# VHH binders against Flagellar brake protein YcgR (ycgR), part 124

Target 1, 263 residues: Flagellar brake protein YcgR (ycgR), of Thauera aminoaromatica (c4kar8)
Amino acid sequence: MAELSTPSPASPAPLDGGRGDELEKFTLRGARQILQLLQDLITHRGLITAHTGGGHSFMTAVLKVDEERGRVVLDPSPDPQANRRALAAPRLTCVTQLDGIRIQFPLVGLGEGQDKGRPALFAPLPAEMLRLQRREFYRLQVPLAHELSCLLKAEDLARKPVEVSARVIDIGAGGVAVVVPTGAAEFVIGGTLPACRLALPDGEPIELDLEVRNLNRQTQRNGTEQLRVGLRFAALPRAADTRIQRYIFKTERALNAKARGGL
Key: E = the ipSAE of ESMFold2; O = the ipSAE of OpenDDE; V2 = 0.75 times the mean of E and O plus 0.25 times the DockQ between their complexes.

## First folded at step 17 (VHH)

Design LA115 (framework vhh_7n9e_1)
Fold by ESMFold2-Fast, scan of step 17:
Structure LA115 (fold): chain B 263 residues (1-263), chain A 120 residues (1-120)
Amino acid sequence: as target 1 above (263 residues)
Amino acid sequence: DVQLVESGGGLVQAGGSLRLSCAASGFTFSSYAMYWGRQAPGKGREWVSGISSGGGSTAYASSVKGRFTISRDNAKNTLYLQMNNLKPEDTALYYCAKQDYEWGTFEPYWGQGTQVTVSS
């Protein structure tokens, strides 16, 4: 089965905090703030999902912050292969949650050693940490019955304009994820797609500039490949923001009502 | 085994230019978007620029837009970054990265990077 696991709001994909200007207001860069947040993760025994790339991740935790040596001490995986992948990775993307607040940070220069005679992973203190309220990173999975689409204005291999109608698979306050047939257009993270048109059920399509944030290749059961493209709303007019929030709220309410009716 | 080898860094005065190269091997270079990132000592990694697999789309961080140009030669498996009008704040270790289509992120694989130092 090609489609056994679907993204959920409870387990969102990592956010690219180092690339998003709009995420800067949620990014902590002060040394004391970073130290305090890491200490809060220790105090609350926060479990961290560390992403090593290639679809690989493992569960870890901050065991200790060594301020004198400027490093964090992490709990290694019980899986030796996960630890080997982590040590070989140029960067870990760590994602966790404290009291409904999403926390994400990079670790670079991972090493291995011992802490109090037990195996441990070590990394320099992160230079930044993303701290984002749950409501702001929530992504609604769009029901297939809604047939939400976004007309993308993109470029082909020769920089010629093309229009691609893409199915919207999830939506949040900051953007959408869409699926596009492989080869339909050229995409790159950080690229801007101007004057795209997002179709919502409640009226005229919304014209938006979108920025590419995430690119995944998916192979369908029939061998056909498609791209999942994560897109950020670059400049969102107040009226458009209101319509998107209304759609999200109304759809969640309807889905919750159906679930309640079953009990 | 993915390998990315950066070169072309050095010492330059403010207003100067450098061209960086990244030699790629161990994967089908023409099938992957490619990126340049940089890291100043004691700071986190910063994305600088990206180019799509066929070269049809490019992107730049606001801090370098208009000064840097990314390009690629798929026949030579090589990624380039032309850096003009360099500023002291461009001083950093520069590294190239391959798109990870399974994870959906920009991630470097191999290389120590190439050091760029801009003096005033």
Scores: ipSAE 0.727, ipTM 0.914, lowest interface PAE 1.0, mean pLDDT 83

Design LA116 (framework vhh_7n9e_1)
Fold by ESMFold2-Fast, scan of step 17:
Structure LA116 (fold): chain B 263 residues (1-263), chain A 120 residues (1-120)
Amino acid sequence: as target 1 above (263 residues)
Amino acid sequence: DVQLVESGGGLVQAGGSLRLSCAASGFTFSSYAMYWGRQAPGKGREWVSGISSGGGSTAYASSVKGRFTISRDNAKNTLYLQMNNLKPEDTALYYCAKQDYEWGTFSEYWGQGTQVTVSS
């Protein structure tokens, strides 16, 4: 558990486009469901990235759900400017993970004050929360020692075909997240990468078509930029699905055994 | 401050063509993927098309594939959408959006849009 990494923050697209009504199926609108999910975030000490717009965000957590006043209590940022941006924002978009499940919700009407003598931020309970809990949304964080890679078929800046070997950061039933050096290839959300090759331990690479779902830029410790690319399996043959699931289960079992101090 | 200004909309008959433009300022245009979206009266936002930072990769919604072409001119900080064989169903307010690399999705800041009306 010492190598726990925060998964790449990916928000649902503000456009329906290629997802249609898919996200509505995972949207919670019941007051009791919302209260329970917020309480689960408190119980599991889930860290939340709160996006305030304009590329700004800060790390927070739900401290308390005040059912009587119909509001949520949040941990303020230690950065006063981040708190001022949050208070000035018309809306916060909160993104978190709970046991591999992606959770996202809006907060409007943010205020500041104190809870039990400690600084706090307050907002009305969200009217809706997105909870992506299907098998295809579970992501295994790939151990660095596995050196898992995916050979991407893409185009470079000059519109020429290029093959990029990308390190797999996480993997699930529905897709993978990979990292590539900035400038190695061109990507766009909704773009299809045909005939890519996913290299798993024990066997030949799996050939598959991938669709770009999210694009994040990250700065490494050495100052270089990397692009994190979220990729959906466009059409996964049953044999490929079986091999991917086998890898996920075997790796998760090994990680759980290691975390418990036994192998 | 990021600014996106759409233009080129208008009234056109079914089967006609229009070319939309999006003038961008306040950020390094050539470093960001760009997108076109639309919203018809009484409907939600619909993604239409996207183009990578250098133009090497493009994507289209199935409803417009083969009829619309997205392009960009990084020297002019301008995004384009060439719309051919327009249908009444393409009637909507069209707007452009910048990739948000921090969040991994489309920017929450959209332009004001340009109206496209297709008569039958």
Scores: ipSAE 0.597, ipTM 0.879, lowest interface PAE 1.7, mean pLDDT 82

Design LA117 (framework vhh_7n9e_1)
Fold by ESMFold2-Fast, scan of step 17:
Structure LA117 (fold): chain B 263 residues (1-263), chain A 120 residues (1-120)
Amino acid sequence: as target 1 above (263 residues)
Amino acid sequence: DVQLVESGGGLVQAGGSLRLSCAASGFTFSSYAMYWGRQAPGKGREWVSGISSGGGSTAYASSVKGRFTISRDNAKNTLYLQMNNLKPEDTALYYCAKQDFDWGSYFDYWGQGTQVTVSS
């Protein structure tokens, strides 16, 4: 089990004990390792999605590590309501990525103030950080231009079958993350969605069984709510696995080539 | 302020039944998926069951599927877990949680839990 050290009335904990035990192997607890990883996030200008206790999130970044005071300095949201939600939350779950490796850590005791005359958020250094280096945790952020979609076969509130076209926002060897309009269908973590159809460029949609692994409501800058659904490939045929891996590889190469051409 | 108050636990013989309740307040209950988890002595927390916001979808851990039934009453802001054919291995502190998850299978724990002890 991964241990989260917070004395608050709200206690973050692994819901799936087996998965919690698995994640222990990827948990960093050494002060030097934690400081180095936070510094790497600063160096690579990594954007962080900070999830609050209400299924809401906002985009931030580590601006500075104050080792003497034992705290991190974070970029506040331009949305004052997102900052108020964050300050009211018993904890933030921060998620980011470095070179395709998912990094996750809790922040407890968030405060606000100023750094170098500019508004900033402050939190104590995390006691642990998760660095998921398994291949199934690598995620490609899907370019909007690709218009990647997954047709989900789900149920509405009356348990009637409904099909929902969802935009794929990231994809990896183990699954996809999609966004759906709020209220389009009912989802529950642990639920299965049979015979969904993943539309990749260049070919017929891939039929897949998917398992719901996480749910997160996000309020966008325009005030629109969307539901982000994390989905695991439950039974991936070899041909489908090959097509997904090829798409990931080709897209990464194209993005890397574009970045080098821009430099 | 989010509050989740579990009740209905107790001591029961193997093969018996219990119904757990969770009274929710401080948020719009009908808008959130709800979950039951448990922690056995000396073990980590284990996911048991989940139900979508309107009750249209449910999910169960393999160890309890067919024996436990999750339900909700949105008018009463109450979550239920009907536990049938209880086994000694079901002995645990049971708690309910609202939807606050990420990729690490973490969730915020808002309830104090209710103890279920099953004698062989």
Scores: ipSAE 0.196, ipTM 0.678, lowest interface PAE 4.6, mean pLDDT 80

Design LA118 (framework vhh_7n9e_1)
Fold by ESMFold2-Fast, scan of step 17:
Structure LA118 (fold): chain B 263 residues (1-263), chain A 120 residues (1-120)
Amino acid sequence: as target 1 above (263 residues)
Amino acid sequence: DVQLVESGGGLVQAGGSLRLSCAASGFTFSSYAMYWGRQAPGKGREWVSGISSGGGSTAYASSVKGRFTISRDNAKNTLYLQMNNLKPEDTALYYCARQDYEWGEYLDYWGQGTQVTVSS
């Protein structure tokens, strides 16, 4: 038996493919909308995973949109091999998240050069961008001031129990993403973490079982590494689901009020 | 350069066993979770098993649970898949894969694969 979930660890491609018809209503094709969304990614310093095909990808960001020349400027990978693969690829599939919304777009005709004397990658503006704001894809980025944490019950290298207090960086109807120091515990996609405790700002911590869905390492600006772990709610009681949804809704309203300058 | 080279595939009778190996080079093997996937003719790639960087945690697809065992030897930079009680449905090209630095819904490095054929 398997639970309904996003693509498995063995999936070779991001959310896309021959299901264009299903995703058409979420696809932006207007030049103004595309430019605005790219500018929002720059403003929020959104990290982008660029898939080059053949099971290869690298992390990048949009540094600049050159409207006059109709192109985007991207941050190259620190790995020269990844840049070579990207330049040889017929297409990049770029995946990112902005304010809990999944964003995906193709780039075709990648080139390399310099921007302001620094190495850069260049590509024509995408003709389309996918923007998914469905309940299962929506993720609230947790404000740092809320100090949301999840106490993970995991295992170390020797399969010994270990408890790790992890900072919750985003939360949705189906799960949370947390950050942990590298080496704090062992994680594997598909593994289960029983009896973890999610601390919300109000009430007692919620005890729940979590399944590891994704892992990625992040090298911080100072050179230290942390691990981002995506965790799905394996079995969520109705009362817990209600509390999580209430927190998300309340926090969204507060963030929207601040964005409008209503505070 | 990151390289993953699978070996150990072959032709085996139903009920038989095979052990696959994946030799990794070009990266710090002990720092990465590793995975086995497979692709049968005419089908998409499916996840088979995963193992954490130090070997402390493992996971398996329901179709292979109890029959396959994933393991690793970090001193030898090698990943293994012990396959017991093989079925004709296990016939596929088996790949090892690494995932890191990206959102985990996409694997970043794949080997060329080793063919497993299970006859009835």
Scores: ipSAE 0.030, ipTM 0.569, lowest interface PAE 6.7, mean pLDDT 79

Design LA119 (framework vhh_7n9e_1)
Fold by ESMFold2-Fast, scan of step 17:
Structure LA119 (fold): chain B 263 residues (1-263), chain A 120 residues (1-120)
Amino acid sequence: as target 1 above (263 residues)
Amino acid sequence: DVQLVESGGGLVQAGGSLRLSCAASGFTFSSYAMYWGRQAPGKGREWVSGISSGGGSTAYASSVKGRFTISRDNAKNTLYLQMNNLKPEDTALYYCAKEDYSWGTLFQHWGQGTQVTVSS
């Protein structure tokens, strides 16, 4: 069932059918609300994926909100090329998550300089921010300790079948995001990867078909480049859907309990 | 400074064929997946087809599968879309795109486009 009035950021093409109607409900335009949300990102030390266009992104964080100068201060990438791409971009699309809620905002007019003698990037405060409080937009950030992986069946650069064990970065009701070393396999948006195997902590791996929804070359905080692949679950059996939803629920509950002083 | 220049559109009768070209510059063409999209008057943009960096993998929208063929020539930095058995509903402005992420929507960085008009 495709809803033209509720566009997904993971859709492979821009769709027009009342696109902004439902997103407007979750769009913050008040200066105080925007300042508070940015401050929440600082307080929680939230990592931000900043998309610079052309399928490139880098990891950053909000270091400071400068209300007097009307700007936000960002942590630069350790990769100088990622910073150059960001500075050359007409717009950054920043995506992050707080307590499972997707937060997305644009930054335009990025500059570079120093904050207290340390390199920094800065941009005018965004005029709007999305705070998507929807189950379909909810993505559980997978704990590193779970070592969640998905064995992808794909083709390498020579068109040979290859199996790539990809680390699952996040998971939601509709799919997963995985990281793959650049050059490990070829991906195309809209392509299908049949008979992939998702390894959950409890039980046998789930065999499922995945559709490539998005591709993003990401420079990590440590300077390494990875390809992030967004994958949609295709024709998921009820038993598999139940297991995935149960994993998401149990993990979210455990993380919330830990944040509140233990399990 | 990515540049994408589409060409090859025109007026064609239903059942006819056209081949679109997209000349790319300003990036390492052979390193990126490339895509064709279209937008008909009064309708949203629609993904049409995609091709992996080496040309080994392709994908098509259900509406064009079996009629359109995407291909690329990495030596010429050129993307192609062979369109066969054209239908009036294929009338649209056709864009090529390098893979991209923007404000909540993929393919926000399209080329200039080339108009395809299919007469019934």
Scores: ipSAE 0.202, ipTM 0.673, lowest interface PAE 4.3, mean pLDDT 80

Design LA120 (framework vhh_7n9e_1)
Fold by ESMFold2-Fast, scan of step 17:
Structure LA120 (fold): chain B 263 residues (1-263), chain A 120 residues (1-120)
Amino acid sequence: as target 1 above (263 residues)
Amino acid sequence: DVQLVESGGGLVQAGGSLRLSCAASGFTFSSYAMYWGRQAPGKGREWVSGISSGGGSTAYASSVKGRFTISRDNAKNTLYLQMNNLKPEDTALYYCAKHDYEYGTWSDYWGQGTQVTVSS
């Protein structure tokens, strides 16, 4: 069965490593590749969110890879209770980023001890690591001045159709993120929003079928709570794909030019 | 402390039906989208279905659409999965999960699961 939901690369939430073909092309299983990726995390001082299950997680980092003993050495939490939960967990799911690329891997058989006289956590080397390419998950932050909007066709509490005008806050090749007022409509991961209309510059709104991929509560600068809804393009016409890519490239180029011009 | 307790699984013949329940406690149930996932022996966890906080939106994996129905009773803090026309490939441990609005996806708060075995 096809899995319909996946968190964005920037999300600290774990992806299910057992998902089929959707994630297989991004999964590293070669021992050399795994060792190199772990070493890259050490070199770049990547912070890792380690999920212990039951809604618990803690921040850690790979301190070193002990290739001879086939294990990784992790920085323990300053919270002793978090370390106890981790040691009791049958599995940790570790999530991090390297240069905007999402990396996720399991650790099984966690133990505690010392490294160079300091407390440390130890685990066998993971058998697999997920590495999601940033190019495929790139998101352009939409400038407020562009006033990009998407008219969503969704459902309310009673499963009645409702139309919601949503501000587009980011956009990529695979979808958009929008913000909607709390209570404007009901959303759930995997839900389909048919015949939505994306307003881009340079023409008529684009009619799109969208799938809900993620859903966050977001606090704006003014303190107002809104829902941030990540939406995947389910059925994208060729002309729409061209217009979206052109908008992204043009806007990215303009933003990069302004950033380089600043002192 | 979030708790999710699944029940209603069992052994059933192909073409049969089962109704799963998930009793939720430790959070405001009516404020969260809820999900059913499953894991077959030797396979990864697979998303099955989701329902929005008020029940106004539902979603299904393509393999179960038309056969399974997700529902909720917010007054009873209970999530349901009605499974009809069961197939041997539906054999799995079934879990409910709470949406995590901070991370934007399924929670790490999974129950222990309820086993569904479909024989031919």
Scores: ipSAE 0.526, ipTM 0.852, lowest interface PAE 2.2, mean pLDDT 82

Design LA7 (from W55 with P107Q; framework vhh_7n9e_1; at its last look DockQ between E and O 0.35; V2 from the best seeds 0.60)
Fold by ESMFold2, look of step 18:
Structure LA7 (fold): chain B 263 residues (1-263), chain A 119 residues (1-119)
Amino acid sequence: as target 1 above (263 residues)
Amino acid sequence: DVQLVESGGGLVQAGGSLRLSCAASGFTFSSYAMYWGRQAPGKGREWVSGISSGGGSTAYASSVKGRFTISRDNAKNTLYLQMNNLKPEDTALYYCAKQDYEWGTFQYWGQGTQVTVSS
């Protein structure tokens, strides 16, 4: 029922990989993995750019997965010509992002029909999906008991310095994700936060520069809004990198020991 | 129904200036970070600049730092890009985009305004 009056492409990345050997490590082919990724797109209401060839595309979404029939259900375009091009195309190349991760998959055999009395497009489940992760490194989910924090040196509405102590929810060699109360500071993708301080066990805090890569708004069940801020290390001294990797290694060992000792 | 309408583009000589505007409607403008992007013919889309929802933080691509200034007027639901010392490399379709807090990146909603910088 919602209308996109001026559709725009949402993807900044290349349309089709076309680099088979290099992309194989990011290609999901397992049925369970494909179904889970499609469900994640539905849950996050991911908008998809569907490319029909000839330089044409339209915006769509996966409305649901019909597992019994082995089909995906897609939202049709409000533009009838876009729907005609899609139905005539030998395949659609679908491109989207999920939390900064590029997702790409082909759909073939597109047909039209109804879903709960509403017009819809249908296609068999894709045989493969590309999941091109922007992060190059493993991200450890930080146990709540560790209470890891990062002091962010950001700006308020008046462009004045403000310090925000943010809880670290994941950490890897390339960056961290943190949560802050909505409105605690001003953030923008591409912004640099100089001289932030990451508090790890075993030593003084690490001073480092961070770049904002992602901003997600999360509403908790109690109604409180938080902002998840994805941060990349802009430049990381070798000693700091070593210490971060040591924390990750020690924590993974401890978590693996708990998994062996008591599920 | 989100709408973003860009204006202020045109043909300008190298070294000149332009001011772009983006009129926003269909959402609470003051609650969203906003961005300018551009696409030159035959090239990929490029992020240019961003500004936080309240205007307290700004960011720029390295190619435009010191020459471009992003700003917003939340009372008028309008985003601006002041472009100074323009270069032929700045020739592109310029569009504004709204932060998508559910995807965590940004959305492109405008159709753009053409900026052409002649040598």
Scores: ipSAE 0.534, ipTM 0.861, lowest interface PAE 1.7, mean pLDDT 81
Fold by ESMFold2-Fast, scan of step 17:
Structure LA7 (fold): chain B 263 residues (1-263), chain A 119 residues (1-119)
Amino acid sequence: as target 1 above (263 residues)
Amino acid sequence: DVQLVESGGGLVQAGGSLRLSCAASGFTFSSYAMYWGRQAPGKGREWVSGISSGGGSTAYASSVKGRFTISRDNAKNTLYLQMNNLKPEDTALYYCAKQDYEWGTFQYWGQGTQVTVSS
């Protein structure tokens, strides 16, 4: 998930239209705090999605923190291709959640080796970790079966209005992420999309204004590129907020029930 | 290798105008959204404006909307920022930034150009 930037000494801090480094409030830079958070991930067996760039990611976990050598030990992917991409990447963006707390951190200088005779990935301790404790930063992954969509009001390259039906891939109290075909419309971070229509199951579409916050290119298995657009709700009406929160709550409960029920 | 070179800054009186340029090389300029950011002494970096890859969409920080105009010339690989009705609070080092579609944000790659607005 790349809906938030993780500040790094090698990367620019996020911009906030008059408030630079807005994410600094949520960024841990103390060595002890970083070590404690990594230990919490081990204790809770937190699964981590490691993004290697180019739309690629894999599931991993922190197996151990080697404080003496200043390194984290990660579980390699069962997919050798994913491990090769990770080792070739200049940077990994690691994203996880613990009890509604979003945690994100970069890893640079990934290597491979063994830990107690088992294959492992190694990386230096991150210099920073983002820890977001507020519910508005939680994102529900939208089940494909829900076919959630948002009709975007955007402009093409000639500044002519176009409507784009976009698939919603995640949703939270503060916004949605959607996927659109490359070239369907022009997008820019900070741009406003007025009077868009969010279609939730079993209800009328919700009309709302959206602001572009993130733009990623995703490569599908067939090699086709799509654009992932992160969108923030602008001045969300109470009735719309209530419907979105009910959808999130019901979907979370249904997913939890399904996971516990099994086959 | 990606290179962004900002120019056009200088000293100007309040109410004056400047046009900044950013010369881009090392990537397919027409395929990337482009941005302007600034950093004033003692303040953090601030996003100022953005323009989509084809120029069809633009965005501005509230503090500059109506006074600044972003534009691009894809044939010349150049990004522009027309700054009108400049205020002392616009004093800053201005940076050109390229969209990072891998991480979903934008990155500053140039050295910047200094804008100083006297009262």
Scores: ipSAE 0.767, ipTM 0.937, lowest interface PAE 0.9, mean pLDDT 83
Fold by OpenDDE, look of step 18:
Structure LA7 (fold): chain B 263 residues (1-263), chain A 119 residues (1-119)
Amino acid sequence: as target 1 above (263 residues)
Amino acid sequence: DVQLVESGGGLVQAGGSLRLSCAASGFTFSSYAMYWGRQAPGKGREWVSGISSGGGSTAYASSVKGRFTISRDNAKNTLYLQMNNLKPEDTALYYCAKQDYEWGTFQYWGQGTQVTVSS
C-alpha cells in the first residue's frame, strides 16, 4: 500500500498582478544584497510579520545576521504557541516595510536556541528577498487638504452600475491609489473602470479609464475597514498627463518649501 | 488552511474546448475575488482571468479575451474557466488563485491542472 505522499501544499507564490517577469525585477538574490537588506531591517528595528500558515502569524524582528554561520536571528514571540507553530511550519513568510517599501522573504529550517543567553529563533539566510520598490513611478502622497477625488464607475454586488466617489491618497504618472468604503463596489485585479473622473484642484475633472492593479484592505485608526484600490491609467490623453505632472510638481514644491520652514 | 484544487485539464486539439474547475476551501469563498493563472513550460506564471467576489466584474488577459470565460458558484465554493477555441500557445499548467487583500495581489495555493493543446 504505497502511502500516496500527499503533495505538500505548494507555498502560495504571491503573484503581483504583473507578469511573472515583473516580480523578478524586484527579487533580490544576491548574497550581498540580502545581507544589506537584513542589516537595514536591523538598523531600523523593522517589525516583521511572520506568517506560519493556516492564517496564523506573529510579530518578530531581525535581531542579528550571523554571516559566519549563514543564519538570521529572529526575536521569538511572547506567545509560546506561536513559536511552536513557527517551528513546525515548513516555511515562514516574513513581511515587513522599510521606508514605505514592502519587503517579503521566506525562511525555511527554523530552529530555536539562545543568542547571548536570550531565547531566539534561527533560520538560514533567505535565498531571495522581494523588495517591491515602485521604482518606475514616483507616487506623491496627496495632502489631505487637497481633497483629491476620483469618481469611479463600477458595479455593486447586484451588478448594478454605481458611482463611487473615492479619495485619492497617492498619485503618480502611471496611476492613483484611492480609498473606498468596503462593499461600495466590486473590484477585480485586471478589471477596467471606464469613464472615471479624476478631480484635480486646477480645473475640470479629467475623464479617463482606469485599470485595477491592487486591492488592499486597510483598517483605519477608528477601526473602520476601507479598501485601498491601486489604479493604473489605462489611457491618458497628453493634456491630462501634463495636468497631472504639473499638479505633482507644484505639490512637491510646496511640500518641500514647507519642510524647509517656508510658509 | 486555504485549499484550492484545480481540475478539468487534459489533452485537446486546437480549436477545442475545456472547462476548468477550482474547488475552494478553508476560507469564505464569497468574500474574495478569484483568479486564474497559467504557467507554460519554461515561462513564468501569467495572469489569465479574474472575477470579483460577487461575480459582477470580470477581467481577462488580452491573449484569452473573447475565448475564455471565468465564472463562479459561491454556493459550491467553485471557480470555473470555460476555455473555447484553444490554441497551442494555451498549453500550460493552470492555477486558481485567491485574492490577498493584505498583499494587494493574489496567491496560488493549488497544484494546478495541465492543459495541453495539440496543433
Scores: ipSAE 0.845, ipTM 0.954, lowest interface PAE 0.5, mean pLDDT 88
ESMFold2 (binder alone), look of step 18: mean pLDDT 84; pTM 0.854

